# VH-VL binders against b9luv3: the designs that were tried, part 4

Target 1, 134 residues: b9luv3
Amino acid sequence: MVSLGLVVARFNDSVTEPMAEAAREAATDRDAVIVDEVSVPGAYDSPLAADRLARRDDVDAVAVVGAIVTGDTDHDHVIASATADKLTQVSLDRDTPVTFGVSGPGMSGAEARERIDKGADAAEAAIDLADELD
Below, E stands for the ipSAE of ESMFold2; O stands for the ipSAE of OpenDDE; V2 stands for 0.75 times the mean of E and O plus 0.25 times the DockQ between their complexes.

## First folded at step 1 (VH-VL)

Design e2_28 (framework fv_emicizumab_arm2)
Fold by ESMFold2-Fast, scan of step 1:
Structure e2_28 (fold): chain C 134 residues (1-134), chain A 123 residues (1-123), chain B 107 residues (1-107)
Amino acid sequence: as target 1 above (134 residues)
Amino acid sequence: QVQLVESGGGLVQPGGSLRLSCAASGFTFSRYAIQWVRQAPGKGLEWVSSISYSGGSTYYRREVKGRFTISRDNSKNTLYLQMNSLRAEDTAVYYCAKTYRVYSGGSYGMDVWGQGTLVTVSS
Amino acid sequence: DIQMTQSPSSLSASVGDRVTITCKASQSISRYLAWYQQKPGQAPELLIYAASSLQSGVPDRFSGSRYGTDFTLTISSLQPEDIATYYCQQYNSYPYTFGGGTKVEIK
């Protein structure tokens, strides 16, 4: 049984809440337990929340879901890369898998909504890593 | 062996209904989104509908929305397409296809396809 | 809808020839494009995913590349078993859309 922490960014919640629901369903499908959920304003805010979950001894892995939904702009790519780098650092510092399901960058709101299953992918990756590294 | 097998196709009159089934084996069916793709005789491929791994999200081509319903029964490893108010333009071979998923990277294309089942809508 | 414009609609080439097929997306789809091969009377088979990743079991004479919204499938040395219709497909956003297909014939 894997104990999972879930971080959900609220920015573009029309996209991120269905992603979070998909993550919860994936966890249930894999017989994992989501022991805690933390909501943050945006994806860039997720590393602190992930760190706090990852340091708990009852958490085996953390899944993060967020959206960076703008048109074709350079700024959203920078935010996504910085967020991924910081989440990787949390994973290494805490010796706990941290996965990041993000919709965008470079996607319109409609396009991002159609990648909702990326939340499920983040949860399943976290569970797989926890199982493999156990 | 990873496999999808369609059934339920046949001849039906305009305005009629058919229910297609797609039986999955050799993989954990409940972990994958599955698609219906059709191909009219001598024509190209056309995406029809998708269903998420849980059945919680469904998507449709605009021409079939309100007439077709995609569903799944994960306990039976089976996908369905209920087709109502059929039109001559719906005549096609219907394929079910599994979304290729790489956990580290998300969803990618369709890696496993059934053999197809022919639906003919004519009087 | 995202339109996928595939070229050419058909081609005829000799065994050993380099064959290129192109697809252009009407808007950005990042790398979310797959290529399929459909042999006569058979279901499609995945060749390339994520624009350039070769599916396991597919011969290495097949390759995919991306430049912006332009995508190319290349067969470096055409073999008789490659006679088929090839399709690109974007899976970036719904509705998923396919290119019109390219029928490849051997001279």
Scores: ipSAE 0.006, ipTM 0.565, lowest interface PAE 12.2, mean pLDDT 84

Design f1_01 (framework fv_felzartamab)
Fold by ESMFold2-Fast, scan of step 1:
Structure f1_01 (fold): chain C 134 residues (1-134), chain A 123 residues (1-123), chain B 107 residues (1-107)
Amino acid sequence: as target 1 above (134 residues)
Amino acid sequence: QVQLVESGGGLVQPGGSLRLSCAASGFTFSSYYMNWVRQAPGKGLEWVSGISGSGGSTYYADSVKGRFTISRDNSKNTLYLQMNSLRAEDTAVYYCARGPYYDFWSGYSFDYWGQGTLVTVSS
Amino acid sequence: DIELTQPPSVSVAPGQTARISCSGDNLGSYYVYWYQQKPGQAPVLVIYGDSKRPSGIPERFSGSNSGNTATLTISGTQAEDEADYYCQTYDSSTHYVFGGGTKLTVL
């Protein structure tokens, strides 16, 4: 049984809430337990929330859910690249899988909604990595 | 208009403690990361600590980790830095700096700074 | 993990172009930010995202970033531009890094 931490960014919650629900359903389908869920304002807040979850002895992996739906190319690049870099560093520092289910960057709100399954993908990847590296 | 006003600096002996405050006004405080950046006399800028808009995430430079604690009170629009086990090398002007906005409007930059408060650690 | 290196000082005559470098390993893969600090004052952001100016910053300030070097350029340098300039970036360890600073003298 895999124990997951889940981080959900509130920015653009019309997209991130369905993604979080997909992540919870995927965890249930895989017989994994979400032992703690942390809500953060935006994607920038997610790396340290993930770090705190990954430190816990009862957490095997962390899934992060966020959305980046702006058409500003520099803005999208900064959020996506910096968040991914920071989450990768958390995973390495804590020796704990951290996966990032992001709708975007550069997607419109409609396109982001079509990719809500990225939340499920992030949870499933976290479970798979925890099992593989056990 | 945006204002950041630091206070709480002073002279303290090695091993002592100080608590710095930064009073913010003119913007939605909870929507911004807040940071402390210091500058030793005649030296360059050094980032010390950062905190997310909600206060749920905190970051520290290796030089202060375990000794300093950043916190915020969004109901009072105030940022804090609790400094423990102070050392001579902590002597610096401490600046309160805003940014980034939660969606990275200006990227990873500090767009507004306070005037700074001097901390002197000397025996 | 990235470290930023700046020259300690740069001198330029009024009206000439000043160039201040900031070097770091693979720095072109990061966004770089520039701050101006005058004596007794707090730093002021003059360039963000490698090359963009905040509202209120004169057009004579520009920036670039490629390979290992970012550059702050001040065209038609004026006496009031005399200050210390700092570059800044972020790294994958969730830390912010400043360069050592460059004193610009306008003679």
Scores: ipSAE 0.000, ipTM 0.519, lowest interface PAE 14.0, mean pLDDT 82

Design f1_08 (framework fv_felzartamab)
Fold by ESMFold2-Fast, scan of step 1:
Structure f1_08 (fold): chain C 134 residues (1-134), chain A 123 residues (1-123), chain B 107 residues (1-107)
Amino acid sequence: as target 1 above (134 residues)
Amino acid sequence: QVQLVESGGGLVQPGGSLRLSCAASGFTFSSYYMNWVRQAPGKGLEWVSGISGSGGSTYYADSVKGRFTISRDNSKNTLYLQMNSLRAEDTAVYYCARSEWELLRGYYGMDVWGQGTLVTVSS
Amino acid sequence: DIELTQPPSVSVAPGQTARISCSGDNLGSYYVYWYQQKPGQAPVLVIYGDSKRPSGIPERFSGSNSGNTATLTISGTQAEDEADYYCQTYDSSTHYVFGGGTKLTVL
């Protein structure tokens, strides 16, 4: 049984909450247990939460879900890249798989909603990595 | 049915200018980071320039900074590359390519490419 | 700035396994993408995110990435796999970086 931590970014919760639900359902379908969930304001805030979850002895892997959508922000690609880089660093520093399911960047909110399955993908990848790297 | 079609290539003398266009269809153009990638005859791929979906952020390879300008017109679903002060080493097939973020990590390669347009810088 | 190095050529007999390497400093901390390019054609994405296949790419293509080296593996190589293969990564400072390319010959 894989014990999973889940980080959910609240910004654009019309997208991220369905992604989180898809992640929870995927975990259940794979017989994994989500031992803790942490809510953060935005995707850029997720590395700190992921680090704290990855430190725990009862966590085998961490899945992060967020949305970065097009609006008046021209930095959405930079934010996504910085976030992914920091999450990769957490994974390496803690020797714990950390996956990042992000809807966007460069897409509208409506387009991001069509990619809710990225939440399930993040959970499934975290579980697979925990099993394979055990 | 997603398609990218480049145009505007041709023969130009050293020091000259040329403007490339890339017409996009079959997807929401404004939602995608777009790239120009070139390939000199018999050589490898070299990323040249990229632009965010809104057009607010632009990036360039060191080899073209100050000479090339990337832009887009989202109302026309068209990407542009203005090439100034052209050199013989700029001779290449220029590809237009679309990026999207990788499902699990937020990084993505280029999943859709045009067929390319040839730029020859010679006398 | 990260730089990617590939062998210029790899030869394999039909049905054999081809392995194409891509090396870069601390490359295992990045995500690697692989492109296939046949003569006169645009590149085609065959592997994304180190090891995942886009829809329509045959199962014989697989990828890995650890330490300083990413590898594209083609099992049971077929004649139609003869092509140039390029690795690519993304770094926030240099953006898109390509390897020099590997010519795969199937003889």
Scores: ipSAE 0.006, ipTM 0.548, lowest interface PAE 10.7, mean pLDDT 82

Design f1_16 (framework fv_felzartamab)
Fold by ESMFold2-Fast, scan of step 1:
Structure f1_16 (fold): chain C 134 residues (1-134), chain A 123 residues (1-123), chain B 107 residues (1-107)
Amino acid sequence: as target 1 above (134 residues)
Amino acid sequence: QVQLVESGGGLVQPGGSLRLSCAASGFTFSSYYMNWVRQAPGKGLEWVSGISGSGGSTYYADSVKGRFTISRDNSKNTLYLQMNSLRAEDTAVYYCARLGSWYGSSEYYFDYWGQGTLVTVSS
Amino acid sequence: DIELTQPPSVSVAPGQTARISCSGDNLGSYYVYWYQQKPGQAPVLVIYGDSKRPSGIPERFSGSNSGNTATLTISGTQAEDEADYYCQTYDSSTHYVFGGGTKLTVL
């Protein structure tokens, strides 16, 4: 019943593809349909893709999954904040829920699991918001 | 054409001090985490220390904590390792290595290495 | 507290496939990187992100990582591939962890 758009940042696909698969599985488990999926180079590129999906009459919500670089901490913070701010603005402008699951640096087993969970959480949150704001 | 050139290695007695330098060129030095990795004669690779692009964060292997200090001067494109209280076990070739992550990457690998500088701790 | 274990040596005939293993508890949940080191030279990155090749690395190099074992595979092994190979991962508590290295002999 819920029609979901999915945006996947593909840079470092060994991280983002498991997140995307978890998002797809969560959508299936919640009886939602992913009507379109858009791949973008990096998380910072996702607001444009999210806006285009959110414009569609057949999209009830958009989930975004991505990962960010482990470089300079100040630089990473600026990019993450800019991406989150723009995705929030897309949600408000389009009156369509947009959720963002982003994985940061971290390479332990627990951190890898948290990475996958973020993808599922983003999809589930998008579905919940679409249902509640219906 | 990324280049990393180490210097400052040599022979020191146990308990002595030495300062290593790594001159970087061919990239925006301040945008990259930099690291020191060592290799004892005939042995494997061991990570020693790392520093963020801004120099605001530093981290160390347990074997060198309290004895070694990593620093950088971004105006000179130079990485440093101050080594104090040197032990025979610190004898190794010390490599300067760049963390190769890019925007959107959560990976931790060394994409460029210097030629290394030999530190020998012996009487 | 992951520890990486590699065989000390692997031998292969020219033109045949070499496989170098790197083992660690639940290693498949980590990214694994591979470095080639020839005598008297600095290490060179040959695989990052479990299976990706840097520009300039021959297509005969490939990687995989699942369960407890990561594998570096060299297809059609050539004489110039003779070197020491090191696997590496990263854990937030211990940071950079290297395997003990594997000497590849091509004869």
Scores: ipSAE 0.000, ipTM 0.538, lowest interface PAE 12.9, mean pLDDT 82

Design f1_19 (framework fv_felzartamab)
Fold by ESMFold2-Fast, scan of step 1:
Structure f1_19 (fold): chain C 134 residues (1-134), chain A 123 residues (1-123), chain B 107 residues (1-107)
Amino acid sequence: as target 1 above (134 residues)
Amino acid sequence: QVQLVESGGGLVQPGGSLRLSCAASGFTFSSYYMNWVRQAPGKGLEWVSGISGSGGSTYYADSVKGRFTISRDNSKNTLYLQMNSLRAEDTAVYYCARGLEYYDSFSGPFDYWGQGTLVTVSS
Amino acid sequence: DIELTQPPSVSVAPGQTARISCSGDNLGSYYVYWYQQKPGQAPVLVIYGDSKRPSGIPERFSGSNSGNTATLTISGTQAEDEADYYCQTYDSSTHYVFGGGTKLTVL
């Protein structure tokens, strides 16, 4: 039984809450337990939350769900890349799988809503990595 | 008109405790991140703590973690900072500031600030 | 964690351009915000998202952010612009970080 930490970004919750629900359903379907769920303001805030969850002895893997929508600058691409890099570093430093299901970057809010199933993908990938590496 | 009014500052001895309040008006308080920022006499700004609109997420600077507790009462439109185990270096004007979301999180700017309340930690 | 460095003071003559720098490792990948603080007053947001002005801020204020350095530029500096200026960013590992501040003197 895989024990998951789940990080949910609240920015653009019309997208992230359905993603989180999909992640919870995927965990249930795979007989995994979400031992803790941390809500953060946005995807950029997720590396710190993921690190804290990954430090816990009762956490086998962490799934992160968030949305980064198109702004009037290119900063959303930079933030997505920085967030992914930081989450990868957390995974390596903690020797704990960390997966990132994000809608964006460079998408309008409408396009991001079509990618809600990425929440399920993130949870399933975390479970698969925990099983394979254990 | 957005207004933030701090209160509760004063003189306290090292090791003592003090609770600051920030009364908010002119906006939907529960929809905004709120922050405490301090400024020691003649020094620069230092972010102290932040809290999400619902109060479900709290954040602290390393210098105050374990000693300060941020909270809010959305029914009273009031932000609090409980300060314990106060040290001389906590002497500062404490500002209440409203945080904006920017693109991906509460990582946006502080668009409105209160006038501050002075906390002096001295024997 | 990111640290922001500002020069402690900048002096300009009235009507000249003032430039205040804010330096941090890979700062161009962050959003930078700028605040003006006059003696005895609370800070006022003058630039957000690197280069945008809030309503009510004069057009002479502008900002940029690339590489390791963000810059606040005040064109045609006026006596009323004399103040302390602070840069700020959000770093998820340390949360909000302010620069040490720059005192702008208009002489």
Scores: ipSAE 0.005, ipTM 0.536, lowest interface PAE 10.6, mean pLDDT 83

Design f1_24 (framework fv_felzartamab; at its last look DockQ between E and O 0.07; V2 from the best seeds 0.00; counts 0 for: pae E 11.1 > 2, placed apart)
Fold by ESMFold2-Fast, scan of step 1:
Structure f1_24 (fold): chain C 134 residues (1-134), chain A 123 residues (1-123), chain B 107 residues (1-107)
Amino acid sequence: as target 1 above (134 residues)
Amino acid sequence: QVQLVESGGGLVQPGGSLRLSCAASGFTFSSYYMNWVRQAPGKGLEWVSGISGSGGSTYYADSVKGRFTISRDNSKNTLYLQMNSLRAEDTAVYYCARGEYLYDSGTWGMDVWGQGTLVTVSS
Amino acid sequence: DIELTQPPSVSVAPGQTARISCSGDNLGSYYVYWYQQKPGQAPVLVIYGDSKRPSGIPERFSGSNSGNTATLTISGTQAEDEADYYCQTYDSSTHYVFGGGTKLTVL
């Protein structure tokens, strides 16, 4: 049984909460347990939360859910790239899979809502990596 | 190492059906959004359909809605396109293309393409 | 619904800079991707995320995206760069949207 940590960014919660629910449903369908869920203000805040979850001996993998939409900043894609890079570093440093379903950057809120299934994808990828690497 | 190989193309009569397959290797298939993109002879690229890594979300171009069904079998690393009620205008090379990666923050590009499979709809 | 417009053809002399435009309403708010396609071959991604190059793509390829126009720039254009080039973005209504393509001729 895979034990997951889940990080949910609150910014753009009309997108991120449905993504988080899809992640929870996917975990249940795959017989995985979400042992802890951490809420952070925005996607850029997620690497610290992911690092802390990944450090725990009772966590096999971490899934991160967030959204970055057009209008948040002129450089929303820079923030998204920095977030992805830091999450990858957490995974390597902790020897723990970290996956993320982040909608955006460079798209409107309506476009981001179309990608709610990325939450399920992130959870399933985390489970697959935990199984394959161990 | 990373590759996509399409199969299933051929000659079919108008109103007929055909199923395309795309075999993926060298990467974690379930972590990627996958797409079908077609190109009619001498014409440009047209996106046809896409599917999320889990298979939970599917999307279609208006020109194929109700006729084509995209699906995937992650246990077999295979993407499918079921094409029904085929029309002459569906004649094209159909490419399988790898889309967004869960570790790459929401970018919408296609970095790996198969060589394509030709579908000809003609009487 | 965003629509992408490219010039149908661009000609450039060897060693000169080629610029291929891609125009769309508020395109600077989207990510833009560029693909190179040679006759009888599958497309190859040459620029992703507006300005980034995949591994293996020569440094002479660069991209930008601002306002309503994205531009693919090929500096010191070489004969092997002759191909069709397509821009692409993502929109919630149409999903993946391609431009009509630009044939680059290197004379």
Scores: ipSAE 0.007, ipTM 0.584, lowest interface PAE 9.3, mean pLDDT 83
Fold by ESMFold2, look of step 2:
Structure f1_24 (fold): chain C 134 residues (1-134), chain A 123 residues (1-123), chain B 107 residues (1-107)
Amino acid sequence: as target 1 above (134 residues)
Amino acid sequence: QVQLVESGGGLVQPGGSLRLSCAASGFTFSSYYMNWVRQAPGKGLEWVSGISGSGGSTYYADSVKGRFTISRDNSKNTLYLQMNSLRAEDTAVYYCARGEYLYDSGTWGMDVWGQGTLVTVSS
Amino acid sequence: DIELTQPPSVSVAPGQTARISCSGDNLGSYYVYWYQQKPGQAPVLVIYGDSKRPSGIPERFSGSNSGNTATLTISGTQAEDEADYYCQTYDSSTHYVFGGGTKLTVL
């Protein structure tokens, strides 16, 4: 049974909260449990929260959900790439899978709300990695 | 080198079934949304179906809903399209196309395409 | 459900600027992508996110999107740019939609 940590960014929570619910449902469907959930202001704040969760002995993997839709598409791409790089580093440093489900950049806020499946995908990928690398 | 290779096309009678495969290599397959796009002879591109990186979410054009099923096997780096109740209108070259990266949304288009496999539906 | 309309064909002389339009209701609220397809080949992404150019695409390709119209612009058009061009967007139900395509002829 996989024990997950979940990080949820509050920025654009009309997008990120449905993504988080999708992640929780995906975990339930796989008989995984979310042992702790941490809220952060924005996706770019997630690496510290992910590190805190990944340090825990009772966390097998971490899933991060966020939205990067600030209205400046070039800036949004830079933030998304920088965040993914830092989360990858947390994963390597802690020897713990860390996945990142992000909505945006390159879409409007309304359109980002239609892609809540990325939350489920992040949780599923975290579970798959925990199983495969164990 | 990033690569997508389709297979499984051929001639089939109306009402028949066919299964297409797309073998992916050179990238982390499970981290990408994947799509099927078709092109009837002499016509334009038509999106057919899409699937999330995990396979948990699937999407279909209205023209194929209820007849086609998209799936993926991430352990084999393979995308599938099961096509049932085929019609003459389904005759096309079917392309496998890589979509959005799960961990970074920097590619909202289809940035890698296979060379396609021809499906012909005729009596 | 958004519908994308493109002119069936556009002709330009070599070295001139080609403009290929893509029209849809409120299209400026969507991001638009452009694909080039040469005969017998798979499509190639040339513009993403309305105006961004993937690595390896010549700088003469550019894009814009406002109001009801997106435009692919090819400056200094070359013979090798002769191809079919498709615009693409997505609707609110997570479907992808393509325009009907525009045949660019360089004469």
Scores: ipSAE 0.007, ipTM 0.591, lowest interface PAE 11.1, mean pLDDT 85
Fold by OpenDDE, look of step 2:
Structure f1_24 (fold): chain C 134 residues (1-134), chain A 123 residues (1-123), chain B 107 residues (1-107)
Amino acid sequence: as target 1 above (134 residues)
Amino acid sequence: QVQLVESGGGLVQPGGSLRLSCAASGFTFSSYYMNWVRQAPGKGLEWVSGISGSGGSTYYADSVKGRFTISRDNSKNTLYLQMNSLRAEDTAVYYCARGEYLYDSGTWGMDVWGQGTLVTVSS
Amino acid sequence: DIELTQPPSVSVAPGQTARISCSGDNLGSYYVYWYQQKPGQAPVLVIYGDSKRPSGIPERFSGSNSGNTATLTISGTQAEDEADYYCQTYDSSTHYVFGGGTKLTVL
């Protein structure tokens, strides 16, 4: 049985909460267990949480869910890039799978809602990696 | 600055066709859900059609389904509304409006509107 | 499908508080948006998410939503506030839904 850590970015909670639920359901369907779930203000804040989870011996993999919706500026791309880069770094540094279930950038809220399943995808990918790299 | 500019309105006979355009500037057009909203003379606002940022999803009010087609060319930052089989009741000012997912509310409104273009359907 | 009902008109004296209602079944479970439209102009978003003001909208504009009724409140109403006001919600089946509009007259 794979033990997951789940990081949920709260920003855009109307989207990220369903994403988190999809991740939780996916874990259950795959007979995995979420041993801990950490909520963070936004996607940008997820690397620290992911790192903390990845350090734990009882965590086999970490799934990160969030939604980065575009505004009138390009800040969404900056946030997405920084987040993705640091999450990858966490994965490598901790030798623990960290999957990127953050939707965006460059999308509207409507499009964010169309990507709720990305939460499930992140959980499933985390489980797959945990199995393959074990 | 963020701006929407409609064009293509005019006088058309019942059963005729017309194509509206909306030129967007000042924002990443492809990232936004776009809408057409119309207003008959002396009447209220009526949502007509919507399209996702990528153009992959389109939606229509029942009153225009099968007759109107919404599309977009993101390379040109332009929204379109192809109107066929026009009826007198389609007479209205047609606005293009940016659909924004307002982050802190978690739902969609329309935060940017064009000036509108008048479509008159009359024999 | 949700339907939104507004009074056709509301009148207020200058400096007084104007209240425009928007009613719908279980409207409190939706977020309501409000638009101001002056004659010959395009609508302008004045309230989003029930009670939040976009940048540039005067503080005298506020909104609330509870039960079956959302309310746009304009405190210290000014002559320039005379306009049509529309409430709006979003529904996954019908998408954008507008109220019938309310004409606010400043006496």
Scores: ipSAE 0.012, ipTM 0.620, lowest interface PAE 8.6, mean pLDDT 92
ESMFold2 (binder alone), look of step 2: mean pLDDT 91; pTM 0.938

Design f1_25 (framework fv_felzartamab)
Fold by ESMFold2-Fast, scan of step 1:
Structure f1_25 (fold): chain C 134 residues (1-134), chain A 123 residues (1-123), chain B 107 residues (1-107)
Amino acid sequence: as target 1 above (134 residues)
Amino acid sequence: QVQLVESGGGLVQPGGSLRLSCAASGFTFSSYYMNWVRQAPGKGLEWVSGISGSGGSTYYADSVKGRFTISRDNSKNTLYLQMNSLRAEDTAVYYCARSYRYTSGKTYYFDYWGQGTLVTVSS
Amino acid sequence: DIELTQPPSVSVAPGQTARISCSGDNLGSYYVYWYQQKPGQAPVLVIYGDSKRPSGIPERFSGSNSGNTATLTISGTQAEDEADYYCQTYDSSTHYVFGGGTKLTVL
């Protein structure tokens, strides 16, 4: 059984809540337990929350779910890259897998499916890494 | 509902110019990379140009560098392609397409396409 | 710089499995996307991220990507699947790269 921490960014919650729900469903399907869930204002705030969860002895891996939409796609990409880099540093410093699913707003069936898949992917990757690296 | 509607295509002589427009609706236009992708009659798809949400970064295929200029007006939700020094090999249907970023990585695909506008370069 | 190669045509009988390949150097380290295009229409995304289906795309469509080759598989192929299929990948230096396209004939 994998014990998972989940970080959910609130910015663009119309996007991030469906992603978070997909992450929870994926965890349940993989027989993992989400032992704690932390809400943060935006994805850029997630490294601190991830660090706190990854530090806990009862957490095997952390999945982070967020949306990066700053009103400019250039800024979206820069912030997503910076956030991913910091989360990678947390993972290495804490010796705990940390995964990051990020999405922008979308309303089509294809876009909705991708947003959902990003949340599920982050949870599944965290579980797989915890299983394989233990 | 996302819509992309191209306009401005037509017949032009070699060496001439055309300006294509793409009117976007149903999404926050300024938050997305936008692109032009073309298809010559009976041929495959070729990416032509892309522009960041702010308009601060532009990218071009080698075949059009120096001749085509991509731009956008976020206050009007409109994407443009200024085509100068047109050649017969630029004859194609030009599609307006929205980029979508996959995962946390640096990889992209097209989730929405317009219906296309035909550009014919002929004497 | 990566280049994508597709066979120009593939033919299958109705109900048979069609396999369309897309080859490129070390392509398995990239993500591959597949588009379906019917005559006179814009392309439609049928597979994204190597193997995922957008909502509304039938389960008979599947994808894989490993080594140097990505494959679009259509199980129990139907007449309505007759179309041109394009693979696409992305690299920060070349941006969007398309394969040459494969014409699928169902007869």
Scores: ipSAE 0.000, ipTM 0.508, lowest interface PAE 17.6, mean pLDDT 83

